VHH binders against q54mt0. Designs and how they scored, part 8

Target 1, 331 residues: q54mt0
Amino acid sequence: MRPISLRLHERPITQVLFNREGDLLFVAAKDKLVSLWYTTNGERIGSYQCGGVVYSIDVSQDSKYLITASADAKARVWDVSSGRQLDSTDFEVSARSIEFSQGDKQILVVTDQVMGCQAKIHVFDFDKDEVRKLNKSYTLPSPQCKITQATWGPLNKTIFASCEDGAVRIYCTEKRELIKTILDHNKLVTRIEWTKHRIMFMTCSKDGTAKLYDTKTLKLLRTFDTGRPINAAGISPLKPHVILGGGQSAESVTTTKVDASQFKVRFFHIVYGEELGGLIGHIGPVHSICFTPDGKTFATGGEEGLVQVNHLDESYFEFDDDLVYNPPVQH
Below, E stands for the ipSAE of ESMFold2; O stands for the ipSAE of OpenDDE; V2 stands for 0.75 times the mean of E and O plus 0.25 times the DockQ between their complexes.

## First folded at step 1 (VHH)

Design T11 (framework vhh_h_nbbcii10_fgla; at its last look DockQ between E and O 0.55; V2 from the best seeds 0.00; counts 0 for: pae E 9.8 > 2)
Fold by ESMFold2, look of step 2:
Structure T11 (fold): chain B 331 residues (1-331), chain A 128 residues (1-128)
Amino acid sequence: as target 1 above (331 residues)
Amino acid sequence: QVQLVESGGGLVQPGGSLRLSCAASGFTFSEYSSYALGWFRQAPGQGLEAVAAISGSGGSTYYADSVKGRFTISRDNSKNTLYLQMNSLRAEDTAVYYCAADEGYWSDLPSEYDFDYWGQGTLVTVSS
């Protein structure tokens, strides 16, 4: 099947995101817009205009509220159906990452480290029934380096932060302090992705690897080495599969060969560790990958502004038929 | 189409000077005053290193510790040109130099993740 191509944004895509039902696709980009589309046919529904680059978005479980983090130093709450801004809050510096807690009662925001301002992890209370939607609750101790993303751990008991120094730092939300540092990457960690129910998580890094961990024990289960920077992962909720995508815009000028194959997304079996295949669909680095909750569709967003929506068919669901189990290597 | 084209590289003896230029086309710096502009370099077998950067307003600059006091970044919005004045050159400055541009917020510690547009590179060789 041919992917549906969404060609509104002419600047790099920063995030693609499906809602809980999987029928809506949100796309954030460096052109200061978030666009909204129907998943099945790629029909454009509307857009949300910010004052600067939109680095990160999330949508509430009921699909009524969109939150955005922007380079204009604002986090915003939007009414999805009307497109109206319902609330905003100001920071001293760019907001880089934003996420609803499980249950949508809190919002997690990360701000940049610049001009003597330490990177901060902010938590806000979110009250959909009040005029002011955002009320600041607390901040966490700074890791003293840039944070690329923060995300809620299981049951909102922890917050995981991916950091420029190659660490994943884990905070306790009750004690509001750092409780663990995982330093397994030697370059910037670009993303943390969760399996369904957050029983495992995957880290992506510019060091060319993605690493899978057991969430409860924090043991490293498997390393996927692609040999190229990894910017994004999409973990199937239906099959034990992960899609890895990456590259940097500088690769087009710093490598001997420049072609679309260096930006292909690659499919791996999470248990067996074997590469299942690849898909060429972008002419620049892939920055974001997301599956629908039913696992039947995924979207990719690239540096060139293209979004591809891929509805999976029988061939994808047959990848596992000829694999052999390779248990994780014990050291 | 947006293009960045470097020039001014070449062979120079230690202690010498070069001025690198980066000409932009497909946009104008004055119409996109929010741009951050920078120079990166890559020595053989090494990753990209941020050398110098300048904010869209021109009020903030960054220099790697290894080049402070020797290199000066500047921009001329009327000519759509970014410059790197390189003085007191050393053998360790040998690299391909790339100019880069971004319209996002400035960072005190620029990285290649912060920049969308890249030039083709110009080789600087510092050798006797």
Scores: ipSAE 0.005, ipTM 0.419, lowest interface PAE 9.8, mean pLDDT 85
Fold by ESMFold2-Fast, scan of step 1:
Structure T11 (fold): chain B 331 residues (1-331), chain A 128 residues (1-128)
Amino acid sequence: as target 1 above (331 residues)
Amino acid sequence: QVQLVESGGGLVQPGGSLRLSCAASGFTFSEYSSYALGWFRQAPGQGLEAVAAISGSGGSTYYADSVKGRFTISRDNSKNTLYLQMNSLRAEDTAVYYCAADEGYWSDLPSEYDFDYWGQGTLVTVSS
């Protein structure tokens, strides 16, 4: 089946995100807009206008609230159904990453590192029944390098931060201090993505690898080497599959047409590390990949502003990834 | 209205030097400490190529391998101006040079898609 192409944004997509029910798709882009779509048919529902590049978004478990982190140094809370801005919090520098805690009681916001200001992770209390100016609960100490993303660990006991120096830093939320540092990547870590129930996590890096870890032990389980910078990972909640996306930074971009196969998303078996295939859909680097919670659909967002929504067919779910593949002997 | 205006282009002999300036209006560098600024070029018969980028005052700088050690990017927030100092110029540096600005973050050399504001360009010709 052909994917549904969503062509609203004319600037790079920064994030695609499905809600818990999987019936809504949110798209953040550098054109300062977040768009909202029905997953089933690609019908546009509405939009949320920020004052700068939208780097990161998250949606509450009940789909009532959207939060956005943007280059105009603001974190915003939006009413999803009406499109109204309910609250905004100001920072001295761009807000780069934002996420609701499990149960939506808190929001984390990562701020940029610039001359005279170190990168920080700020945590705010959130009351879904009375949305007012966010109340700051605490700020975690800076790793003294840029943070690309922060995300809540299992049961909100930790916060994981992917860093410019190649580290993944883990903070204890109760003690509000750094407790662990993982130094397996030798270049910037672009993304941390969770498996179902946050039992394992995957890191994506400009070093051309994605790495899978056990969350409890922090043991490295597998390395996926693509030989190209990885910006995004989508992990299936239903099949033992991961989709990796990325592409070379455009250090030498020409008007010569780029071969679209350079930007295909690649499917891997998460346990065995074997490449299962790839999908061509973008003419520039892929920046974000997200699965619906039921695992039946995934979306990809690219540099060109295109979003591809892929509804997986029956043949995908009939393949038994736990069996040794041995084609039938032809008579 | 946000505008970027390049100046300083012209004809230069191989081995010579040239300084490009990019004056910003409609916004201030001092207020936008997160603002990343960059230079791109388009040589005759070629596509758009990233040359150099700088973020914040005294922040990170990035250079294309072809210009590293020869070109220096700098910003003067008090003058609301971005500079590109080009030394040891070669015939291969002949191009239209574009100034670009974005409220972005990046850790390696950015692409043209990373920038939201662009100037009109200034021609640099390196020939004898």
Scores: ipSAE 0.000, ipTM 0.275, lowest interface PAE 10.9, mean pLDDT 83
Fold by OpenDDE, look of step 2:
Structure T11 (fold): chain B 331 residues (1-331), chain A 128 residues (1-128)
Amino acid sequence: as target 1 above (331 residues)
Amino acid sequence: QVQLVESGGGLVQPGGSLRLSCAASGFTFSEYSSYALGWFRQAPGQGLEAVAAISGSGGSTYYADSVKGRFTISRDNSKNTLYLQMNSLRAEDTAVYYCAADEGYWSDLPSEYDFDYWGQGTLVTVSS
């Protein structure tokens, strides 16, 4: 099936995100807009105008609330249906990452590292029933480097932060302290993606590798080497497949031949680590990948402002040995 | 569409000076508050190296250690032009120099991966 191409944004896509039901697709971009689309037909529903580059978005489980982090140093809460801003909080610097906790009771925000100001990990309480004020709960101590993303660990007991120095830092939310550091990448970690139920997670890096870990033991399970910077990953909830995307925009400037193959979205078997295939759909670096929760559709967002919505054919699901990953029992 | 056009490259003797210019179109420096402008260079057989960067506000400048004290990055908002003043040039400064632009805040010399827009480059040759 031919992908549905969404063309609205004139600047790079920063994030594509499906809601819980998979029927809505949110798209964030550097043009200061978040757009909302129907997944089934690619029709645009509306947009949310932010005051700066939108770096990160998340949607509540009930699809009622959208939260955004943007370059204008704000985190915002939006009513999804009306498009109205409900609340905002100001920071000293750009907000780079935002995510609802499991259960939507808290919001995690990461701010930029700038001269004289360290990156910060902020946690806010979120109450759906009250005048939706983001109330600051706590701030975690931050490393002396840029944090590209922060995400909640299983049951919100931990926070994972990807960093520019190639590290993933894990914080305990109860103790509010750094408890673990994973330093396996040689360059900036661009993204952390979770498997279903967060039993595993995958890191992407500018070093050209993606790494799969057991969440409980933090053991490295698999390394995928693509030879190109990886900006995004999608993990299928149905098949033992991962999708990797990225590319280097600067490479096209320094070389006489533009190789579009570097922007190919590549499929890998999660257990065996073998490349299964790839899709060409972007003419620039891929910045974001997201599966629908049912695993039947995935979206990609690129530097050129294009979003591809890919509906997977039934044939895709027929021949794969469904290897179920059983996590090691911690004795 | 954003375009960056470099000029000012050429042949210079060691110890000499050059001034590179980057004319930007498709966006105006004065209208943006959160962006970075930068110079990169690629020597023959070498990878791309960040040389210098300046924040959109003009308040912060960053330099590679190899050019610190010799090179100066600046901008003219009225001309929408980025400059690189290169003094005390050395043979190792020989490279194609590229202008780049990005949106965002930086705490250090930005990476080439952060920039969205690039020029075609101008050749600087330092030779006796």
Scores: ipSAE 0.020, ipTM 0.461, lowest interface PAE 6.0, mean pLDDT 88
ESMFold2 (binder alone), look of step 2: mean pLDDT 81; pTM 0.829

Design T12 (framework vhh_h_nbbcii10_fgla; at its last look DockQ between E and O 0.26; V2 from the best seeds 0.00; counts 0 for: pae O 8.9 > 2, unsure alone 61.0 < 65)
Fold by OpenDDE, look of step 2:
Structure T12 (fold): chain B 331 residues (1-331), chain A 129 residues (1-129)
Amino acid sequence: as target 1 above (331 residues)
Amino acid sequence: QVQLVESGGGLVQPGGSLRLSCAASGFTFSDYDSYALGWFRQAPGQGLEAVAAISGSGGSTYYADSVKGRFTISRDNSKNTLYLQMNSLRAEDTAVYYCAAEDSFYDSGSYLESEYDYWGQGTLVTVSS
């Protein structure tokens, strides 16, 4: 099936996110805007205007609340249906990452490390009945490096933080202490993705590798080497497949010729580690990938401001064979 | 090849002002890629000190306590140049000033010199009566 192309944002996409039902797609970008779309037809529903670059978003399980972390040093709570801002929390520095806990009772926020200010991991209590006030619960001790993402572990018992030094740091939420450091990557870890039920997790890195771990034992299970920086990953909830995306921006290099193949979204078998195929759809680095919960659709967001919504064909589900899509060149 | 070239240093009296420039080549300032940019200085007999930083998007600026309210960091993407406006200069501001750049999608500016990938040759600022 031909992908649906969403064209609105004029600056790089930072995150694509489906709601629980998969019928809504949220898109965050550096243009300070979060846009909302229908997944089925690609129609835009509305938008949420933030005061800075939107780095991270999440939606509640009931799709009633959107939360955003942005460069204006704020975390915000939005009413999804009305587009109204319900609450905000101010930080000293940019908010980089945000996520609802399982059950939507807490919100996790990471702030930047800048000029004398260490990165911080903040946890807030969230009450759906009293949405107007984010109450600070606790702050975790943070490393002396930047944190790119923090995410809740299984049953909210842990928090995983990806870091610029190549480490993933794991904190116990009850003890509020660092309990484990995984240092397997050689460069900045860009993303942590969970499998269904968070039995496994995958890390992505600028070192060109993605690594799959057992959540319980923290043992390394598989390494995917793409040879290019990896910014985003998606793990299928239906098939033993992972999708990796990334690439290096042409603006960061002095080379006149950028190989567009580096922006290919690549499919890998999660167990065997073999590449299954790829999808060409972006002309710049891919920054975000997300599957619908039912695993039938995935979205990608790129530096060019483009979002691709890909509906997977029946053939994808029938066989674990090579999957190659060559969509027509988008003008 | 990435190069950073500082200029604008010189002799100034206490209370005076200077504007430093850092011309970058080999990469472009853009809103798409996050190049955190910063100014550092090294006074005689002292270590390298962070002075100011600006995020890749330019949306956030950060300053050392010693220069807060007196110095302003800014960038011009069209000129691929970083600036440091220094006002109300003091004798203790005497140092070689360095510009630095870090290439990271996630970089918002840092006070850690180890996080910066590229450095200029430096420009001398002398504040003296």
Scores: ipSAE 0.007, ipTM 0.377, lowest interface PAE 8.9, mean pLDDT 88
Fold by ESMFold2, look of step 2:
Structure T12 (fold): chain B 331 residues (1-331), chain A 129 residues (1-129)
Amino acid sequence: as target 1 above (331 residues)
Amino acid sequence: QVQLVESGGGLVQPGGSLRLSCAASGFTFSDYDSYALGWFRQAPGQGLEAVAAISGSGGSTYYADSVKGRFTISRDNSKNTLYLQMNSLRAEDTAVYYCAAEDSFYDSGSYLESEYDYWGQGTLVTVSS
């Protein structure tokens, strides 16, 4: 595969995200900017300027609204087409994670844990028709540890929080209380990714593993061990494939040209557990991976500020030809 | 490219004061940049101890219990400099003091030395009579 390279940002990429149609690519970075691009040709459309590092973004299902979480302690709502900010809300500390509920009726925001301020999980009502889009909220009980991400579970019945202590904590949205703690990682959980229809979810961790779970039973189905920190996963909606990316910056230990191999993204078959291949392209840790909803394109964003957009060809879709089914074993 | 250089150490009597400075080059301090900043110290024959830290947003500070109320961490973005004001100095404050910057992806400020990516060479503070 020969990627389209997007070279606007010179600070770490924090998130890459496609809209529902897959024709737009949003890129958030530590340079306080969200950039917007056409997926097919990598043409830049515009940008959205925040007052601090943009840690997290999401786009409404109709592609009309962008939401951003920023180190300037604000969550913002933007009009995608005009680039105009429509609303914002202030917190005491940085906003670290933001996500629309399924159906776009609510917005989930995580705020930072710093000295003197516990991490919080906030829920806002989102009202497209009001001048203030973000309305009356509730807060879930704090897990009393740093939260890297929170995400809506199936049918918005739960909220999953990935935490620095290696736990995934699951809250009931109706009762507004913690109902499950999964402590299977021994280092920070960096990301939770859902399979199509949210029947399974995958956790990524600095412990070098990604773990796949059945959403209904919460049973661990498979562990993928890359031997290096995993910062991001992209789960294909079309094939039973996952792409894992990560790595860690070396200060001065290695000076070889092979250092880039530690930042390759690695392809795995989710059912069979076999590694299918790898792709080298970044010269620093990979922090974000996203597939288009049709599964034909994925993007990666790295520490060096590079974004690569990969349009998949027939070789990707033929990865499975020689595999033999081998059921997962408990880990 | 990134460098941190401490200064302001020296000999002082118990009960006295010193102001340490840490000049940064290769990156710019900002309340909204992801860089958290900290001071650590190492007494002779001892391990490294966290002294004070300030978040990237500048809204949160940490102080070790042994220095709380006596030391103040601050930053001046116009001078690209981190400071540690040390008052009411005691003999046990004698150490080499290091400044450090956290450039990890989750840069919320840490007590853990392993989370800091950039370190200065240190400046010696001696408190004796």
Scores: ipSAE 0.012, ipTM 0.375, lowest interface PAE 8.2, mean pLDDT 84
Fold by ESMFold2-Fast, scan of step 1:
Structure T12 (fold): chain B 331 residues (1-331), chain A 129 residues (1-129)
Amino acid sequence: as target 1 above (331 residues)
Amino acid sequence: QVQLVESGGGLVQPGGSLRLSCAASGFTFSDYDSYALGWFRQAPGQGLEAVAAISGSGGSTYYADSVKGRFTISRDNSKNTLYLQMNSLRAEDTAVYYCAAEDSFYDSGSYLESEYDYWGQGTLVTVSS
């Protein structure tokens, strides 16, 4: 019912992420810190300090390793339980996105686009039994524009990249080449989120839409049009529901002057596209949403540095998703 | 590496004008660039304070009350340059001026110095007869 508010960070939250068991919540922020919390009670466990903004994080399936991508031009590997840095890889430019492959045998790192250096996706081998300096396996051809996020496709056969030009680019990992470009968005694509087992994916865009696709056919199945920039999507692994978050920052605001309803996260039925409701919790744009793997909890992270942890109640799970639901209209 | 270099400072008489420039290298300006840009100043014996800021798209600007109507911030994304046009200068405008860049999400900016990731070395502006 009532969310747990986590108020450690004083700069925008960049990512919230649950581990596989769902008992741990990792929070990355622009204040150079990744914080770690117990999901059940919001008790802080520890932290991991980078030299610059932490843009992206991922955690291994066994919850032993955390990886971070930072504006200090480093990708780091951390021991979760001790907080000790195990390894770091240097780049010439900021690292913007990072993710373990399925099975945790490789790591992808996206680097920024700056004068004289094109955005790239680097792939490194990872050995959980011998955490040494990461060995680069390959680098994919640059899309010649900034990449906001890259993520592994099903069975690690592809890598999907969301781009500033509105494209989603799909690379073949075996051939190491671009195989498909999706041009359905007309503005920057902020995020790609997977449904369970990666059979479908959703794209979020500054164009005010989120789009749902079949992963095998790349067929566009549905467009969710919110009329406001969408920064994040959380897809329930248990119910046919998606939560969309975003919004545009006001030029100058205080908490007493902000209408929080403009930053509410919005619930949609993923199949029918009907809006099911919304949740107010942030006074600035929402940048990240993540569900626990059991679907019982989700977290949201916002521009103001706030993280809200929402434990879903029994009424949510008793909702009959086969019925046509027409959400209440506010007059 | 990412660098911001200020220029255009110097001595000017009260009521005069100066134009400050900030050249960025190691990162790009574009219509869809997520970098918000700002000017901050530190007067003798005082802390750092915000002067003006402009969003990545150039669509929104902020000005401190003390400079509103006198200063104009602008950016040229194709030249990777930020400008501050300073008119009707006063003795109180004497300060070291810093340009700063924030890697903001989705072209949204901040007007707090703690939100800025990259800083220039500063340029001195002295307003005195």
Scores: ipSAE 0.005, ipTM 0.267, lowest interface PAE 10.6, mean pLDDT 83
ESMFold2 (binder alone), look of step 2: mean pLDDT 77; pTM 0.797

